# Designs tried in a protein design chat: VH-VL binders against E3 SUMO-protein ligase nse2 (nse2). Part 3

Target 1, 250 residues: E3 SUMO-protein ligase nse2 (nse2), of Schizosaccharomyces pombe (q4pir3)
Amino acid sequence: MSEAQLKTSLEALSQNLLPGNQNHCSFDFQLKEIDDSIKQVIKCALVAAEIKNNECLDMLDSGIRELLDAKQRLLLMQQSVDTLANKTSENISDFENKSLLDIYTQIFKELIQEYEEKSDYGKYGTQGEYIEFKKTIWHEQNTDGSDFPSMKTFFNVMNTEEQEADEVMVYSATFDNRCPLTLQPIVHPILSTACNHFYEKDAILSLLNPTCVCPVVGCEARLQRSLLKEDEILERRLRRAQEISNLKEA
Below, E stands for the ipSAE of ESMFold2; O stands for the ipSAE of OpenDDE; V2 stands for 0.75 times the mean of E and O plus 0.25 times the DockQ between their complexes.

## First folded at step 1 (VH-VL)

Design o9 (framework fv_ontamalimab; at its last look DockQ between E and O 0.02; V2 from the best seeds 0.00; counts 0 for: pae E 14.7 > 2, placed apart)
Fold by ESMFold2, look of step 2:
Structure o9 (fold): chain C 250 residues (1-250), chain A 124 residues (1-124), chain B 112 residues (1-112)
Amino acid sequence: as target 1 above (250 residues)
Amino acid sequence: QVQLVQSGAEVKKPGASVKVSCKASGYTFTRYGINWVRQAPGQGLEWMGWISAYNGYTNYAQKVQGRVTMTADTSTSTAYMDLRSLRSDDTAVYYCARTPYYYDSSGYLAFDIWGQGTTVTVSS
Amino acid sequence: DIVMTQTPLSLSVTPGQPASISCKSSQSLLYSDGKTYLYWYLQKPGQPPQLLIYEVSNRFSGVPDRFSGSGSGTDFTLKISRVEAEDVGIYYCMQSIQYPWTFGQGTKVEIK
């Protein structure tokens, strides 16, 4: 077959991998089934809390954690396909002599390893569904009007430098954090060492004259260029979170 | 002087498309987002999506995903909403609305300035 | 999707009397940054909506101090301490904590 025919075939394959194409790999059915199961677990938790069945509550806790793990694995699989499709569509000639399966496998292996290295608090304590599960149980068991405690109280978390760093990374990586200036998910994070807040790099740098007040509500820290640090590790994690958010929009 | 001025009313047949414009004045266009919100006759408000004038990022409501394209032209300070494959239930008044994002601004992540609305009627 | 439920859907108020509108969200509107993303708008007859209250309780510029917002978590209230003829219209609550951003059904306020 000619070189032109091979290039045309590679272009067609690359186009079919794009998220918007009807031939795009999708786990929408499995993700919907997991979401529905999580809703059922929360409904069961309300009943179990009402009758004070703590053994059932423990089983439901384990179950929702397993459902969240499965959901994350599917999202990372889809993210790996979409990442590969975007890379080939940007510069298809770089991939003419490469195994796409090997590239996909390496992308996914790196992503899943990062997830599996998270603490239980990092995996579950920051997730909205798990927080709702705990809030539902708390309010049924604590009718004296006391406020719902920090999620950390439900995990055996010792405040160590590693746990504090993991908490910062988890909150920044597991929520679709919007920059207070761009209203967009942060792509190139820059950290203020004065107040430990993150921004989109170009946006906050454009505000300095030569200083500015932190744009985060309730923060009055004064920012200078020398107090702003880029974080390549966080940038990679935020990129994954953005890809997951883009999949939900598609 | 801060205002959003929209294009005039449109009458379309099912299957056609419509492109509504929203011209901004009196503020720095690239430092705000533009939302599109519609209101069917006698009904409430429905968010359709938004665009960042800063970098062109968009987010669309799933109900209109695949049929809508939002764009912004920074040289004219004008945002556009293009809705394709029109159906009779797309008949509504379409509003553009500005979203401030500086932390001291009044209405942070709210829709603080609205256009006058553009009536789109889809009828056979 | 976060469902925003307003009650009542319609209010008839004697001029000079207080009014209260409830908005309940299907999920907490408190985000990890410590802010609660709940907003109120008024759509007067024949006009586009206009912002009244941002972030639960903050009055937007030019909004009279007879308007106040309160609430937390999932339960929110807009109060008008003394309803005037110019307050007639449809009131909407809105959330911007997660996509899609959603509005309540609206509460029509009329003068008796």
Scores: ipSAE 0.000, ipTM 0.396, lowest interface PAE 14.7, mean pLDDT 78
Fold by OpenDDE, look of step 2:
Structure o9 (fold): chain C 250 residues (1-250), chain A 124 residues (1-124), chain B 112 residues (1-112)
Amino acid sequence: as target 1 above (250 residues)
Amino acid sequence: QVQLVQSGAEVKKPGASVKVSCKASGYTFTRYGINWVRQAPGQGLEWMGWISAYNGYTNYAQKVQGRVTMTADTSTSTAYMDLRSLRSDDTAVYYCARTPYYYDSSGYLAFDIWGQGTTVTVSS
Amino acid sequence: DIVMTQTPLSLSVTPGQPASISCKSSQSLLYSDGKTYLYWYLQKPGQPPQLLIYEVSNRFSGVPDRFSGSGSGTDFTLKISRVEAEDVGIYYCMQSIQYPWTFGQGTKVEIK
């Protein structure tokens, strides 16, 4: 098989996984759909928590886990394609008279098995979306100003060497009622999708020209308009935190 | 009507300081930046820097860095440019100009509204 | 710093005839958001500059349709389809993709 033939075969195999494809079956489309669904689950969880519907919360918990599994599967599919592409580039002769699909399938099988062998904490406890989900529920249920507990408390993790991902730590560490720029309580939060830090909307927008570095000390994330998003759940959490703080001072 | 009105002409000696004001009206002051641009006699335009009227964030051109301070008073919707250690080559017309930079608006980083200019003459 | 170079530096035009001004940047003014941070200004005699074109080809409010902007990357052009007496002044291109924001040298347009 010629290099051109292998390339064509690989492209055919990965047709729906290539970035930029606008097909409904494309990687980017599927990822967007999953992310949108996760956002909806979190919104629903807020409502369910408000009305103290535990059955609904349990259903939503299962739902978000399934979505995260689906997301991970998709990412591993992409990784499998990348791995295959790299292998073919390194030694194309090794793939003569072999099925690329079989090789892909084997790579994917190994990766997905590794994922499936992870603990629930390993799968979900370090995922930003799941943490956001749990925090949303927790803050709705706990209005006394108590701190959000470690994610390990939700997974019955005893004496495990599993550490929260740095991203999770950053997210938890960044929950401050004050904007890092204005040093005042945030009224209109905007969230960086690049580093999960949040700011007063107008303050951070004033720094963009057209980009800026995250103003949080130690963060080197480069921000741009497209990476900033408003978050209603975050806004609600901040308002509640302010209310609690005001009550404590009164 | 949206407008920027600047303070009157100034004559200064070398080594002195000058403070030029720019009064904004007809729009929400805190949602725009104020730039300062100068023009020496018979010369082109030179950007000096700008300030966010929201949080006071500033960026100055290196040529005037250390000698210039830009401020914004939100209560009066007035921007100020203070230039210190004046020298003869600082003689110019100084303009303030507005920049709409918000992402939910036109968001272009241009100068859409200008003041009438303030002549600053530095002479011995 | 990004250097903006205009050509010509002076232009004398007969009323009703077209005019064209070139502006070149030392680096691309296209950003990842798809916008090009190039602007055109006109400074009429004895007046402050006024915005003509934003982001290469968009006419600012109140600007006559005889003005048009074009270009991409590092090469830009301002065109006046039919020069009028009121178009006399100095034209400047400007970039604002990075600090410091910089202007071209200016192009003086006069009527013959």
Scores: ipSAE 0.018, ipTM 0.525, lowest interface PAE 6.6, mean pLDDT 83
Fold by ESMFold2-Fast, scan of step 1:
Structure o9 (fold): chain C 250 residues (1-250), chain A 124 residues (1-124), chain B 112 residues (1-112)
Amino acid sequence: as target 1 above (250 residues)
Amino acid sequence: QVQLVQSGAEVKKPGASVKVSCKASGYTFTRYGINWVRQAPGQGLEWMGWISAYNGYTNYAQKVQGRVTMTADTSTSTAYMDLRSLRSDDTAVYYCARTPYYYDSSGYLAFDIWGQGTTVTVSS
Amino acid sequence: DIVMTQTPLSLSVTPGQPASISCKSSQSLLYSDGKTYLYWYLQKPGQPPQLLIYEVSNRFSGVPDRFSGSGSGTDFTLKISRVEAEDVGIYYCMQSIQYPWTFGQGTKVEIK
């Protein structure tokens, strides 16, 4: 294969995977199908919320997250092709004896790993579709004029006022520092670097055999000892919060 | 209809073991915890422990530590309490009761739905 | 262990009259999340307990508005504005802030 032929093939592949091509490409069709499915899930969620069917709402939450994961996977595939095209167009001679499939696979692997390492909040909490899903359920169940809370309240994550401002969040966020596993106040916190959820240290460690799924409902992160880290700042925050709570009683 | 249905009455001799079941229906079993509470004749309520149907985590009351095992079978939506080395003072009605996870929308740890109770009598 | 103490242990009420039950915890039930982990249950004769009030003052679904809970920290009160025949039974307070989760001794409410 010549250098010119390789370059032309990569440019054509990149163009065919980009949205807004003159001809309809397969990825545009798949993305539209996913978006249509997400809209249907949201419509179903409105009905499920109205009849207070929590089992159906749990299934729909899982379903919309799967659809968002599929959408992101397609977008990362497009990005991987673009990354490959850019690398080869600059130094095509470095790649003339390499497997393009192997190079693509490595780029995609790195990008999908970055996505999979994000917390549930990082994956879904800033997605317009998921926000609409949560708002739809909230407003149907809370007709008393209560404010829709910050998206971070639906995830067991560290609250950051500056990050909330950067994300254009206008609702008050609450810090949920009770352990999802023990249902008790956290005394010795340990943080998951895979999903940014935190737990009572001895409780989550007792669940490892040698791995476990994050105990937070809706979190699919696989945990292992190396992903669990002590966080001194979180520990100090939890102690201060408890002291303030104790002082208010006095 | 949300229900917890428990197994029938048991009569056991001292030193034996008893396994009480609690079958859940009408809700997503893995979203809730199951508590076990006992009540000796004419006495008050005593918490024995709980199990998360989601992750299998258990926490037992100190006085029954080492004698009790709580399990949950997600394929049958059934929780179990196995109490070993029975003594006459284990004679009680045993209840299962569900509690929402803290991170569920309800945010409370109340025992909102209770089983009908299982009478366990330990006699020689 | 957190000890839950109820007063009185028994109460006889004329139908339509109010009743009040006190519950005192040996430690504060307020957590750093601002919630107070105090609950009230009713056990009618021959039946399992049923939830009345969660987090001090919130009535559980289907619980009549004649039941109300109040209090903070270590001192809590359950009030029945007008006692009816169906309210007969033993009332228990419970805490779930610290393991082991503990109940009060119970307060028997009966009709005169």
Scores: ipSAE 0.020, ipTM 0.464, lowest interface PAE 6.3, mean pLDDT 79
ESMFold2 (binder alone), look of step 2: mean pLDDT 92; pTM 0.943

Design p1 (framework fv_pamlectabart)
Fold by ESMFold2-Fast, scan of step 1:
Parts: sequence; structure tokens; C-alpha cells
Structure p1 (fold): chain C 250 residues (1-250), chain A 121 residues (1-121), chain B 107 residues (1-107)
Amino acid sequence: as target 1 above (250 residues)
Amino acid sequence: EVQLVESGGGLVQPGGSLRLSCAASGFTFSSYWISWVRQAPGKGLVWVGEINSDGSSTNYAPSLKDKFTISRDNAKNTLYLQMNSLRAEDTAVYYCARDYYGSGSYYFDYWGQGTLVTVSS
Amino acid sequence: EIVMTQSPATLSVSPGERATLSCKASQSVSSNVAWYQQKPGQAPRALIYGASTRATGIPARFSGSGSGTEFTLTISSLQSEDFAVYYCQQYNNWPLTFGAGTKLELK
């Protein structure tokens, strides 16, 4: 293989595996398939929690962890290819007599080992998808309005592990089932991905021209249709909040 | 392999009604928002409406809201478009199209081949 | 509703040349624009979304750019299979709207 041929092959490999280069072998395609599978597991967990099938919930918990491991493995494979491509492009002649596969394998081995040495809490306890999975189950099983507990309660967390960064997207632990625009209970919720506030769908869409500022007091987020998403889990949580409200009124 | 197959098109008299179907395969139908898009002969694409993943919510082009009804049967992986009070201006090829993220606010990544509806007296 | 205006209505080019297609929104749609290719008797095919991201399986000769109200689809080194009608679509505001299309034809 000549130096020019090697450079061309590495550039082609990097290009094909980069996010945003859409094809059936791309990392973006595979990541979307995993994300879709995770969403399905969460939907199944909602039903299993409702009927109190703990055996099914345990199986789903194992399944979502395996999907998250697969997702991370895929991301680290991509990172390893990018690292190899960048390192080789700096001085391609340094690598002309080396096995690129062996170099890739060593880079990947080091990255995956770091991930595999993390505790279960470190792997899953700070992941948005797993947190959503646990919150979904909790709210279905605790209809008395009990607050969702710390994620650490689901793991055997040591004091040393407690020092790890647990950056997680904060979502309101309490629900006002009333729309800030209509002042009526929400029937068809729509969620802002910009600020995590939610509204009656028709009401917020009627304010877009083509953008608007979030109507929630103190929120300065600018909204547009692409940032507004329907969320089936949010809809179910709001229905549950309405049932609790109705029970207290009765 | 993702496929959407429309059926039910044909000749219908002005004032008549027609129901179109779109059969989905190769993906988890119940996880996706799906739209209907129409195209009059020799003209451009016009969005008709959309339905969410569980069928509880629909949105329509303002000019078509009182005329068309979108529904779905997730057990049969089938989408429907009920068309009432048809006029000559409704003559078009009707496509079903899948929302890329399944959220009702994105582009359409897969389209059916379309079914022709001809409204004539 | 947001009006999407495509220009030119028809563009005559030869194979191997570069084609540039324009799409203008009546008000800002951020980067929420998609491009579709449609050949006679066929369904539309997604080319670009998010103004600049290629859809799955789309050749590198197709590229998109723009934000706000001005958007461009560029086809470098035209191939014979590229002669078709191209539509832009905004998905920033309800209702979803398409441009009237640009027909790319052989010179």
C-alpha cells in the first residue's frame, strides 16, 4: 500500500463513520436504532409497571442496560477510528509499516476498559434514558404522589463513588397539570426541549409566528415548532397527576 | 426494509366520500407519527395532516380540517384517510409519509408510492 | 402560513455541471428545511434535512446550506439520474409547507 493510498483509505473510512453521513452502515443510523429500541423498552416498562409485573420489569431493566452498553461501545468505536485517523494524518509515514487494525484495537481496548471499570451507577445512574426508565416505573407504582428518590437508591453506592460527577438533566419532580396559557388541565401536552416546560398543544402552537418566548414566568427560552415535541410518558404522568388531584377533591 | 403502501384510490363523484389506507411494514409502526401529503397532477406537494403514534392526536392543514379525518390501527399497522365532500380540486395522488423522529415536527424520511384519487362529474 | 418560494422554476444544465437551487421562506424557519427529489411517476425521496444534513444513502455531490429565510441546494458534477423536480419543505411552523418545486432539465 502506498502512502497516498493509505491516506485515501483512512479519509474514506473516517468520512463513512462520521455522524451526519447518513447510510445504513453509518454510526448515526445504528445510534438511532438503539435509541428507538430504548424508547420501546420504556413504553413496555410503563405497561409492566401498571400491571405490577416485577419479573418483566427486571428483564426490561437488564435489557435497557445492555442497550446502553451497546450505545457506548458504538460511540467508543467511532472515537477510536477518529483518534486513529487524526494520529495517522499528522505523520502518515510513521504508520506505513504498522498494522492499522492493531493500533485501532489498542485505542479501543483502552477506552472500553475505562468504561467497563465504572460502577453500575457510573454507567447507568447518570444516563438520561435510564433515569427516565426508572422515573416511569416509579410514578406508575407510587400513585400517592411520593417524590422520585435519588438514583443512588437503585444502586449499592459506596462513599467514594458518591464523589463521581452525576450530571443529569433536571426535570420537575412536581407536576402542575394546568396549562400556563389556558389555565385548564392539560389534555394534549406538548413539551419544550429548550426549557422542559409543557403546554396545551393548540394553545402554544397558536402563539408561534414563527417563534415565541416561553409563557412560563421567569423563563426566557425562545420556542419554535421544531423544539416542541409530544411525549407519551409526560402525557401519562399528567393524567396520573389529574387522577390524584381528582381523588383529593373527592 | 421500510415500506408504506397506499390503496383505496379511484374515481369518485363530486360530493362523494372515499377512504384511503396505508399499509406499513419493516418498522415499529406504533412508534411513528405519519402524515398524508397530496399532489395534484402537474402541481407541487401539499401537506394534508398528521397523526401521532397512538392515534390520540391529529393535526390538519387549516383548509382541510373539516373535510378529512386521519386515523390508524396499530394492531394492523395501517393508517387511514377518510375523505368527505370531495370536489374536483381534491384530485391528486395521495402519499403517506413517515416522520423521521416520529414526533410530528420533522422531515419525511420514507414515502409510499401514492394512490390516485380522481374527482369528476 | 409560511410561504416557501423556489427559484428558478426551471433550470437547464448539462451533465458534469454544477446546479444551484434556491428556496426562500416568507419568515425565519431557522435551519428546519428539508429537500426532496421527485422523478416522474415516483414518490418523493428525501435528500437533505436540517438545511445541510444528507439523508441516508444520498451521494456527496448533494449539499445543502442556509438558515433563517435563504436556503440553497447544490448538486456538484451533475449525473444523468439527477434530472428531476426538487422541492424544499419547512418544518419549523405549523402547517408544514412545501415550495412549488424547481425542475432540473437537460440543456
Scores: ipSAE 0.000, ipTM 0.388, lowest interface PAE 18.9, mean pLDDT 77

Design p10 (framework fv_pamlectabart)
Fold by ESMFold2-Fast, scan of step 1:
Structure p10 (fold): chain C 250 residues (1-250), chain A 119 residues (1-119), chain B 107 residues (1-107)
Amino acid sequence: as target 1 above (250 residues)
Amino acid sequence: EVQLVESGGGLVQPGGSLRLSCAASGFTFSSYWISWVRQAPGKGLVWVGEINSDGSSTNYAPSLKDKFTISRDNAKNTLYLQMNSLRAEDTAVYYCARYLGSSWYFDYWGQGTLVTVSS
Amino acid sequence: EIVMTQSPATLSVSPGERATLSCKASQSVYSNVAWYQQKPGQAPRALIYGASTRATGIPARFSGSGSGTEFTLTISSLQSEDFAVYYCQQYYNWPLTFGAGTKLELK
């Protein structure tokens, strides 16, 4: 293969795997499908936790781990193709007598082996989606005001090498159901997609003109209507927090 | 203990050449990709280039490609940076930094060696 | 090349406060971002890689977030040893590029 033909072939391969490609076989499409599936698993977990179906929760746990594995595999495949394309663009003559498939396979093999050798905690315990999955189940099943435990409690962790995301546990303090604007328990929540803070809907909307700064102490996020969304998991969590508060007063 | 130790820096006149060395110890040198990164006094970090595990492939920052050559001697656990046609803007602390191809961040850095290009 | 833009250039904060440092890529780098801390006269030290994974030995108060083009380094409760320059770096594409740095200084 001539240098020009090789470069053209690599460009064609990269184009098919670029983000934003609307082909149903594209990388971007596959990642979106996995992300949507993960969200659906979390929604199903909320229902399963409510009805205390532990068998279903175990199946959903296995499912979300498989989806996270698939997502990582796709990301590593994309990284391998991009690595190949970029290095051959800079050193095209170095690959003149080498198989592109063999080079790709070696890059991908190294990347996937590193991932597959990680412990379950290393693979899933630090992933935002998996943490949300576990928190959603915990808050639904623990209505007594108990704090969300360390992610390590969901894994058999024996080594400090897997303990790098412990700071996430700092943000797992007792769930606060009070609105920062009204200082009252939230009845109709609305979530900021810019900063993940939540408010009483009417209170935050009254501050928009057409924008405002997040009222949470230390948060400087600029808010506008399009960044505020209703969230059913948040609504359920707030309802549970109110029930706990009412029980403590009894 | 993983260690990277740069040497060979010093004062060089404009238009001159210099070869830097990075001595590695405490790990299997021949299994790792290694980069050179430089930092001008009071300025930020600038990637110079990299070399693969067996020395068969190198990549450089486009602005530096014609001036610098990276090589390695796995038998001596040593990385080299050959610097030619040096100008005042090449004055910097030069670091060698290690990473694996699968983990493309720099997990260990040397202490750096200062190169001053001045008359 | 991919340009990494850090803001602010200098952030003045008091011990015990939260510091939030921003890093923006000129194009998507997915999660291929690392953060480094550099103290005067010392080599850089890896803090975060893969946008959100802490490097070995890094205290829990350091956290990273973001994906695509917008990345954040957060220090939840500043200690005196945290006053340093912080650099973000993309390792998605060659050439590897760093931000210009954010200097964290005492208010």
Scores: ipSAE 0.000, ipTM 0.371, lowest interface PAE 21.0, mean pLDDT 78

Design p2 (framework fv_pamlectabart)
Fold by ESMFold2-Fast, scan of step 1:
Structure p2 (fold): chain C 250 residues (1-250), chain A 122 residues (1-122), chain B 107 residues (1-107)
Amino acid sequence: as target 1 above (250 residues)
Amino acid sequence: EVQLVESGGGLVQPGGSLRLSCAASGFTFSSYWISWVRQAPGKGLVWVGEINSDGSSTNYAPSLKDKFTISRDNAKNTLYLQMNSLRAEDTAVYYCARGLYYDFWSGYFDYWGQGTLVTVSS
Amino acid sequence: EIVMTQSPATLSVSPGERATLSCKASQSVSSNVAWYQQKPGQAPRALIYGASTRATGIPARFSGSGSGTEFTLTISSLQSEDFAVYYCQQYNNWPLTFGAGTKLELK
């Protein structure tokens, strides 16, 4: 976001957070637009990986990182607004003679500075969307059943013990092409937008009456038909996993 | 209630053959990969092999591939283990176990039968 | 094949105490490890899969952790029915392999 746009947005937020007017601000629309753009980049990466266009993949990698930076900036702006709202709610008298815009700007400055000081790994290496992007490319290029490597292999950074634990759990995870209901390889996948779990289409649809709880162990998400959708990337990934399985059974 | 019941175990002489059965009930048998796992008296668990849901594919422990054959009859909800050229080291309790398919083979086993003892001795 | 090494072979613990059982893989198995409980004369019972996910019906006192090559099963407050042999199993690589087991016995 430009500095002029940021200044305009902060001025509007300042007006809405006056002590006599209670409002919760949200950037849901902007966040959705960024998420939709990220999904499109991942779809493009699948095609680029299939045709082995490394130049295009490098451009898409730069693009998704920029989108993730924009997303984080919006999330920190929202956090700054929420922090300001909570402070003014708790002690209105302390803010009667202070610029809300100045207070907001100081909160935001501190949060964005912390983010901008992170390494590339710290910014992107643990983000679900970037991991999905890298996994999508990896599985298309490595059809021999090799496990997805550590996210650290894409970055050259020293990690803390906590980051190492999270990193190992994320990128060491093997792609599971099994349906939690049938416990068999999925042929026709359906994705839950409520919890991001996926199932065999006819199995999950037969469980709806008209709703059901997600069958994945530990998941309490309530499912209904409107939350279930077909996903082209998931369908292709599952088809590839089955091909690898067939080769290994030779 | 998921149940797996093994049968067919007993005493066989070295070089002999034996066929074990596993009768399944309480679930859609034709939808699951099933494995055979054995355990020698006082020893640990050893995976023998697996069969996919429709019976078209089998995998075996490398040391047992030429001796053992797994098959299934989905119409009868029954799994089989054909054991040939048996030796003393094949003495074990043989379990059938319902597999949770994971990637390229059976993953972990959520339900097990009670086992059937095979003793190979002269 | 991947070798799964469990330690100790025998662990003596009193009821109400915390027990931790170790399982090490000869090479990385990601999080694809399961734990089983077996009592004398009985079939194994699934406890944990995916290194840390409890199987259906398993009490909350059982928990699993680990990834890569080192895994642990923890029983937070041991009950009398928990004295059994515990096996770890990897399902990351073919062929499927089990550890030799840890016997949990009364101190």
Scores: ipSAE 0.000, ipTM 0.376, lowest interface PAE 19.8, mean pLDDT 77

Design p3 (framework fv_pamlectabart)
Fold by ESMFold2-Fast, scan of step 1:
Structure p3 (fold): chain C 250 residues (1-250), chain A 119 residues (1-119), chain B 107 residues (1-107)
Amino acid sequence: as target 1 above (250 residues)
Amino acid sequence: EVQLVESGGGLVQPGGSLRLSCAASGFTFSSYWISWVRQAPGKGLVWVGEINSDGSSTNYAPSLKDKFTISRDNAKNTLYLQMNSLRAEDTAVYYCARVRYSYGFFDYWGQGTLVTVSS
Amino acid sequence: EIVMTQSPATLSVSPGERATLSCKASQSVSSNVAWYQQKPGQAPRALIYGASTRATGIPARFSGSGSGTEFTLTISSLQSEDFAVYYCQQYNNWPLTFGAGTKLELK
């Protein structure tokens, strides 16, 4: 392969994998399909937890881990192509008379090996989707007002680094079902994607003109309608918290 | 492809009025908040204001609220900026910019239209 | 209003070098900071949002970092087309505010 042909081929690969390219549809489509599948698994987990089907929950746990592995594999494939393109642009003469496929394969092999060598905690315990999956099950099964435990409790964590990361990510707080605006229990929740605070839907929407500052003390996030989302899992959690609150008052 | 095209700029006398337009194509215009941002010659970017997806609500930079009005026509995929009581300090290139659906930053910008306020 | 302060005002660098641009907010803006590139006579182009996420079509040599009040845009292995003015912007608080810009120029 000539240097000009090599450069043209790598530019084509880079362009085809750029999110902004009109013909770039390969991994974005697959990643979206995986994300949608993960959301469905979490919805199924909510139902399985509600009816106390632990066999189904074990199956769903295996399933979400497989989906996360598939997602990571696709992300590492994208990273490998980006790495190849960048290496070629920096040192094009070093790649003369070398197979682009062989270089790609070597990069991908190194990256996937790093991932496969991680513990289960390292692979899944710090992933937002898996944490959401575990929290969803926990809140449905633990109706006594207990806080969600450290992710470490679901894994055999032996490394100091993993233990330190878990400690940084751990929070211990009681679940608050009150709206900061109405000071009443939330009936119809809406979640801010800007700050992860939630409110009574009608109350926060009435403050938008067309924006407002988050009413939570210490939070300065600017809110607008596009950043407010309904969340089925949050609605379920709030309903459960209200039931517990009512029992304690009775 | 996403495109925003501003028009309506030109020379206007101090105290005069002008209406700018921004024509949108390549995306579902009615689903996005849109902002106006201006830039005086040789100066930095200054946010003018924004309008929500259905046009029911607007928000402006405090210094510009009584001078400018933003509106939109979703059937025509067009955004407007009505400018009144213009002064020399309003001389700038005016850009319309799409507010990213998820985050509130500007992912696509028009090429801008120049407004010159001079006697 | 939140004031965004960019430094340096001008940075002179050569192709192939690494450029680091700073942006400081007068109060915490979480990660709600974007970066834009503007070439003479052109509209701004989105580079980064959420402090560190590259916008669609932006080359990997552009990277962003920071949270709270201090933010950085890094351009590794500068290309000739990268000489432009760069602006940071916060979208955490109303009104939206931009920095005054950093001009990246050929040494």
Scores: ipSAE 0.000, ipTM 0.380, lowest interface PAE 22.1, mean pLDDT 78

